# Designs tried in a protein design chat: VH-VL binders against RecQ-mediated genome instability protein 1 (rmi1). Part 10

Target 1, 235 residues: RecQ-mediated genome instability protein 1 (rmi1), of Schizosaccharomyces pombe (q10160)
Amino acid sequence: MNQTTTLSTELTELGVRVQNRWLQSLLDYLAKKHSTGANTTPQLVMQYLVASDIRESTTSEGAAPYIVSEQHNVRIENTMLLQIVRVREIGISIVNQLEYLNDLEELKKLKGQKVIRLVHDESGDEEQNDDDGLTEAQDAVQKGSELKKMCRLILEDSNGQRFWGLERKPIKGIQLSTKLGTKLLVKNVLVRRGVLMLDPNNTTILGGSIEEWDKDYFPKRLIEELKGELSKTKA

## First folded at step 23 (VH-VL)

Design fc (from e3 with heavy chain L100Y)
Fold by OpenDDE, last read:
Structure fc (fold): chain C 235 residues (1-235), chain A 122 residues (1-122), chain B 112 residues (1-112)
Amino acid sequence: as target 1 above (235 residues)
Amino acid sequence: EVQLVQSGAEVKKPGASVKVSCKASGYTFTGYYIHWVRQAPGQGLEWIGWINPNRGGTKYNEKFKGRATLTADTSTSTAYLELSSLRSEDTAVYYCARGYYWSSSGYWFDYWGQGTLVTVSS
Amino acid sequence: DIVMTQSPDSLAVSLGERATINCKSSKSVLYSNNNKNYLAWYQQKPGQPPKLLIYWASERESGVPDRFSGSGSGTDFTLTISSLQAEDVAVYYCQQYYDTYTFGQGTKVEIK
């Protein structure tokens, strides 16, 4: 059996139907990278898959079977592979979100400056491990999870159909800091007025990102987008 | 063996258009981006854009937007660069190159065509 | 656009000696999510297309001799030829593919 076929079968068992052309390209790369005949595992492929654009990497079998925006009170029984295009917190004021994000950006700058100083100060003075700053930054990332109430997502399937997803219940891992292009498995989801009703029972986060979307997005670009939205609401 | 074979040299007048072809072989054509890069005589490399042969998606260098058109024919595994409104400054060797795209942005260029000289002269 | 700047513009090195080419990006090409540097090195001989040498700043392309190595992270990168051979006479280019695609101006390597 061709390695491609075997891997495709195994990935299908994991609920992912991969495009053969994409898989072949990936395998070509992996073969070059791993001079050592290490067998490509489905798990390894999955790591690249979640980092891919599912429009390119997966088949239409994991796409929405309907035009979602035209559906009302319909349950989609099929498991869909989706990727997050945008995340919005709709349970918290934009102003409060901006305050939070600005604080995060400041903390990131401070951390970057400290790292630069630590690299330069490898001259001999044992200044005390201000380990406290790293802990505060970790705590700040944890505080980001505390601001979560309800997220609205723009989701995209393998066909490029975009539609809304709304959290009915908070899903762990879906927040403002969620990487764009994060992959979701959504099953048995109710569609109301063209919106997927998402909850922890019907939504599984696979992870990953789309590099093009995620690079330099959080928090800087998000802040800009939110500012833009705020300005439109005041007009 | 992976090969990219480009069309022959072209001589054009200012204001004309040129279309360069790049025939791919030895791999799944739709599994990789085709990039286009040019090099003016004695100069460096300049990226023009890429095409995804699978869906026909393209990305262009802003400098070439509106003048460059990338196309691909999957039936012949051939990519095309058309450059319009040619100027003397467009005189260069034009290269096609293969690039991985397991991510949306594409990566480095592992195989190159032999290049096509396009001369723009009045 | 990320600007790539190579140094030196030209380098003359004796056979068997080390050649070092530097490349600096105007912006970091390190992606924090995967901790990879989106940088490649190419060799171009006269009348030939560029040839890929290094990708991800330090990974050698298949078939590239061991004397070629890439190092660096963030904004500063180096291509090293540990022992220059006659066949290594070429122009070398760094490339970023972090945000679009841009090349350094090239470094001409010659034999002293």
Scores: ipSAE 0.601, ipTM 0.828, lowest interface PAE 1.2, mean pLDDT 90
Fold by OpenDDE, last read:
Structure fc (fold): chain C 235 residues (1-235), chain A 122 residues (1-122), chain B 112 residues (1-112)
Amino acid sequence: as target 1 above (235 residues)
Amino acid sequence: EVQLVQSGAEVKKPGASVKVSCKASGYTFTGYYIHWVRQAPGQGLEWIGWINPNRGGTKYNEKFKGRATLTADTSTSTAYLELSSLRSEDTAVYYCARGYYWSSSGYWFDYWGQGTLVTVSS
Amino acid sequence: DIVMTQSPDSLAVSLGERATINCKSSKSVLYSNNNKNYLAWYQQKPGQPPKLLIYWASERESGVPDRFSGSGSGTDFTLTISSLQAEDVAVYYCQQYYDTYTFGQGTKVEIK
């Protein structure tokens, strides 16, 4: 059995059906990187897989078996590998979300300015880094992420079908700060009016991201999107 | 061995179109992006765009949007760049290159074609 | 677009001496999620296509001599040739692939 076949089999056991062409490309890279002949493990491949676009890296066997938007009161029994395209919090006002996100952005700016000042003020005065205030503010903002109530997701399968997912119950790790392109395993999920009903029992977070989607998105682009949504609601 | 072999030099008039080919061999054609880069005489490198031969997905440099068309034929493992509405400023050596894409963004270019000189002259 | 600026434009170095090329990006090309710098270095000899030397700012491509090394993070990067050889006469380009693809203007390395 060639290394590709063995790894594919092992990954299938983990609920992931990998595209052979993608895996071959990855193995080519890994062979170059690991001059020391380190054996490529399924776990290592999974690290790259969760960072991939599943439309490229996985087969259609992990996709939705139906046009999800046309389904009502249908249970999809197969395990689907999905990636998060967008996250929206629908249990909190957009205004409150914007306030939270703006505070995060301000904190980032302050950190950036302090780092720049620290680099320039290499003059010797031990000003006691009130790092405590920034850490408290960071903790407060992180605690603000605990303000999660209910998320609506745009999900995408390996075929490129996009559909809605709605949390019926809060899923840990799904929040506004969740990386775009995060991979989910969804099994035995109920579809109502074209929407996946997500809960902790049917949804497992694999993690990862799609770099193209995630880079520079949070919080700046999210703020812009939410502002746009707010403006439409006022019109 | 990985090889990218490009078509021969082209001479075109302003306003015409040119189509350059890049035949890939020695690897799984659909497992990598094909990038296109050009270099004007005595100038630096300019990225034009990439194609994913697997699904035909493309990304273009905004500068070339509407004028550049990237295509790929998986049966022949050949990528194509078509550039329309040619101008004198389009005179350059055009390169195809292979790029990893285990993420959606694509990465560096590890193998290059030999280049194709396209001359646009009246 | 991320602008890549190399310095110097040209460099004359004696055989066996160190050559240093700098590259600056207008925006950080460090991705915080994986802590990788999306930067590559290429060598181009006259009449030839570019050749990959370094990726991820510091990883050498297979077959590249050990005298080539890449360093830096964020916005500031350096290509170093520890001991310049005659075959190293070329134009060197940095490239970012963080957001689309852009190249530096190139640095011509010559023997003094």
Scores: ipSAE 0.656, ipTM 0.847, lowest interface PAE 1.0, mean pLDDT 91
Fold by OpenDDE, fold request of step 24:
Structure fc (fold): chain C 235 residues (1-235), chain A 122 residues (1-122), chain B 112 residues (1-112)
Amino acid sequence: as target 1 above (235 residues)
Amino acid sequence: EVQLVQSGAEVKKPGASVKVSCKASGYTFTGYYIHWVRQAPGQGLEWIGWINPNRGGTKYNEKFKGRATLTADTSTSTAYLELSSLRSEDTAVYYCARGYYWSSSGYWFDYWGQGTLVTVSS
Amino acid sequence: DIVMTQSPDSLAVSLGERATINCKSSKSVLYSNNNKNYLAWYQQKPGQPPKLLIYWASERESGVPDRFSGSGSGTDFTLTISSLQAEDVAVYYCQQYYDTYTFGQGTKVEIK
């Protein structure tokens, strides 16, 4: 059996239907990178898959079976592979979100300055345990999790269809800091008025991102977007 | 073996258009981007744009937007660059190159065509 | 656009000696999510297309001799030829592919 066929089959068992052309190109790369092409595992392929655009890397079999926006009180039984285009927190005021995000940005600047100082001060003696900055960053991430109430997502399938997903219950890992392009497996989901009703039972996070979407997005671009939304609401 | 074979040299007048072809072989044509890069005589490399032959998606350098058109024919595994409103400054060797895109964006260029000289002269 | 600046513009090195080419980007080409530098190095000989040498700043392309190495991160990168050979006479280009694609102006390497 051709390595491609075997891997494709194994990935299908994981709920991912990979496009052969994409898999071939990946295998070509991996063969060059690893002199011993013999050890490509489905897990390794999945690492690249979650970092891919599913419109290119996967087949239409994992897409929504119909126009989601036109559906009401319909359950989609098929397992869908989706990617997150946008995340919005709708349970917290935009003002409070902006305050949080601004604080994060300031912390990031401070860390960047410390790293620059550490690179420059590695000429000097004092081993001050910068463990505190990591703890503050962890605390900030924890604060972010504490701020989570309910997220609304823009989701995209392998055909490029975009539709809304709404958390009915909080899903761990879905938050403002969630990477754009994160891959989701959604199974047996209810559609109400064109919106997917997401919960921990029907939604599995595979992870990953789309680099083009995620690069330099959080928190800076998100802040800008939220400011824009706030201005429109006042208008 | 992966090969990119480009069309022959072209001589054009200012204001004319040129279309350069790049025939790919030795790999799955739709599995890679085709990039176009030009090099003026004695100058550096300038990226023009890429095409995804699978869906026909394109991205252009802003400098060439509106003048450059990238196309691909999957049946012949051939990519095309058309450049309109030619100027003397467009005199260059034009290269096609293969690029990976298994992630979300294009990466480096691993195979190159031999280049096509386009001369724009009055 | 990310501007790539190489230094020096030209380098003359004796056979068997080390050649070092620097490349600076106007913006970091390090992606924090995967910790990869979106930087490549190319060699171009007269009358030939560029040839890929290095990708991800430090990964050598298949078939490229071990004497070629890439290093650096963020905005500062270096291509090193540990022992210059006669066949290494060429123009070398750095390229970023972090945001669109831009090249350095090139560095001409000659034998002294």
Scores: ipSAE 0.631, ipTM 0.836, lowest interface PAE 1.1, mean pLDDT 90
Fold by ESMFold2, last read:
Structure fc (fold): chain C 235 residues (1-235), chain A 122 residues (1-122), chain B 112 residues (1-112)
Amino acid sequence: as target 1 above (235 residues)
Amino acid sequence: EVQLVQSGAEVKKPGASVKVSCKASGYTFTGYYIHWVRQAPGQGLEWIGWINPNRGGTKYNEKFKGRATLTADTSTSTAYLELSSLRSEDTAVYYCARGYYWSSSGYWFDYWGQGTLVTVSS
Amino acid sequence: DIVMTQSPDSLAVSLGERATINCKSSKSVLYSNNNKNYLAWYQQKPGQPPKLLIYWASERESGVPDRFSGSGSGTDFTLTISSLQAEDVAVYYCQQYYDTYTFGQGTKVEIK
């Protein structure tokens, strides 16, 4: 078998159906960096693939088998490769989410000024404030944890079909800070009213991102998007 | 051998349109982005936009939106730049260039066409 | 748009000597997710299209002589020609590909 066929077979065993024209372009690039040989592994290809747009890098064999929005109470037994277009927390108010993101942004600025902070703010280790008086946002920022209850996702397959995914149970690694374009393998998922019912047992996070979507997105553009959504809700 | 061969020089009057072609060979045309870059005489390089020949998606430099149109014909492995409402400031050599498909839109340009001189004079 | 500014505009260097070209971007072109600088260098000789020399700020394109090297990070970048040859007389451009594509104004390298 030729190099692309061998790599494609190995990637399929990992749940990824790579597009030959994308793989060839990657191999052309890698060949310039290294003498053509056996140093191109499926693991190396996966590093580039999870950072790609699967509409270009993968085939329709890993896509949804039908128009998901038109389905009710069916189960997709096959493994699908999907990418996250958007993440929304739906179990916590937008106002609390905005407070969390703004507080996190302020904390990030202070870390960027950590030399100044250590010199001027030596009393930053607060404990003993009333835990019952904190909003969910304030509590998450103080604990250094993600603000998380239940996410709804906009998911996209290799054909560019977009559909909703709803967490039935929290999936570790899916939160407001999850990079846009993160790749998921989803298998044996129930579809209800056109929505994929996700949980830790049917969802595997491969990681990655799509740089055009994710670059400069979290948290500033997310804040702007949420403010826009809040304005529509209050109108 | 990867080659990008462009159409010949053009002389146009202000207000006219020009269409420059870029024929690709030596590689799978639909597996790479095509970028367009221009260079006015004695000046630097200016990116115009890119096209994804596989799906027809495009991205334009905001300076050229509304005047530049990028297209591709996969059956002939040819990309096109059409620039309308020409002015003397559009006098330049226009290049097509190839970008890798494994990246989102092609990062750098590894192969370039020979360039097409477009002269706009009254 | 990210503005790319090169210095100097023109540089005269004796054969066999070092030529140094600087490129400064108006915003960082270092992407934290992959820790790569989205910066390339091109060489353009009269009557020819640009030729890719360097990508990712410091990686030489295949077939580019070892005397060409790129360095720098974030907003400040340098192209160095360690021992200028006659065929290196050209205009050199930096280019960012972090957010769309912009080029520096070019640096002409001449034999002194």
Scores: ipSAE 0.721, ipTM 0.879, lowest interface PAE 1.4, mean pLDDT 88

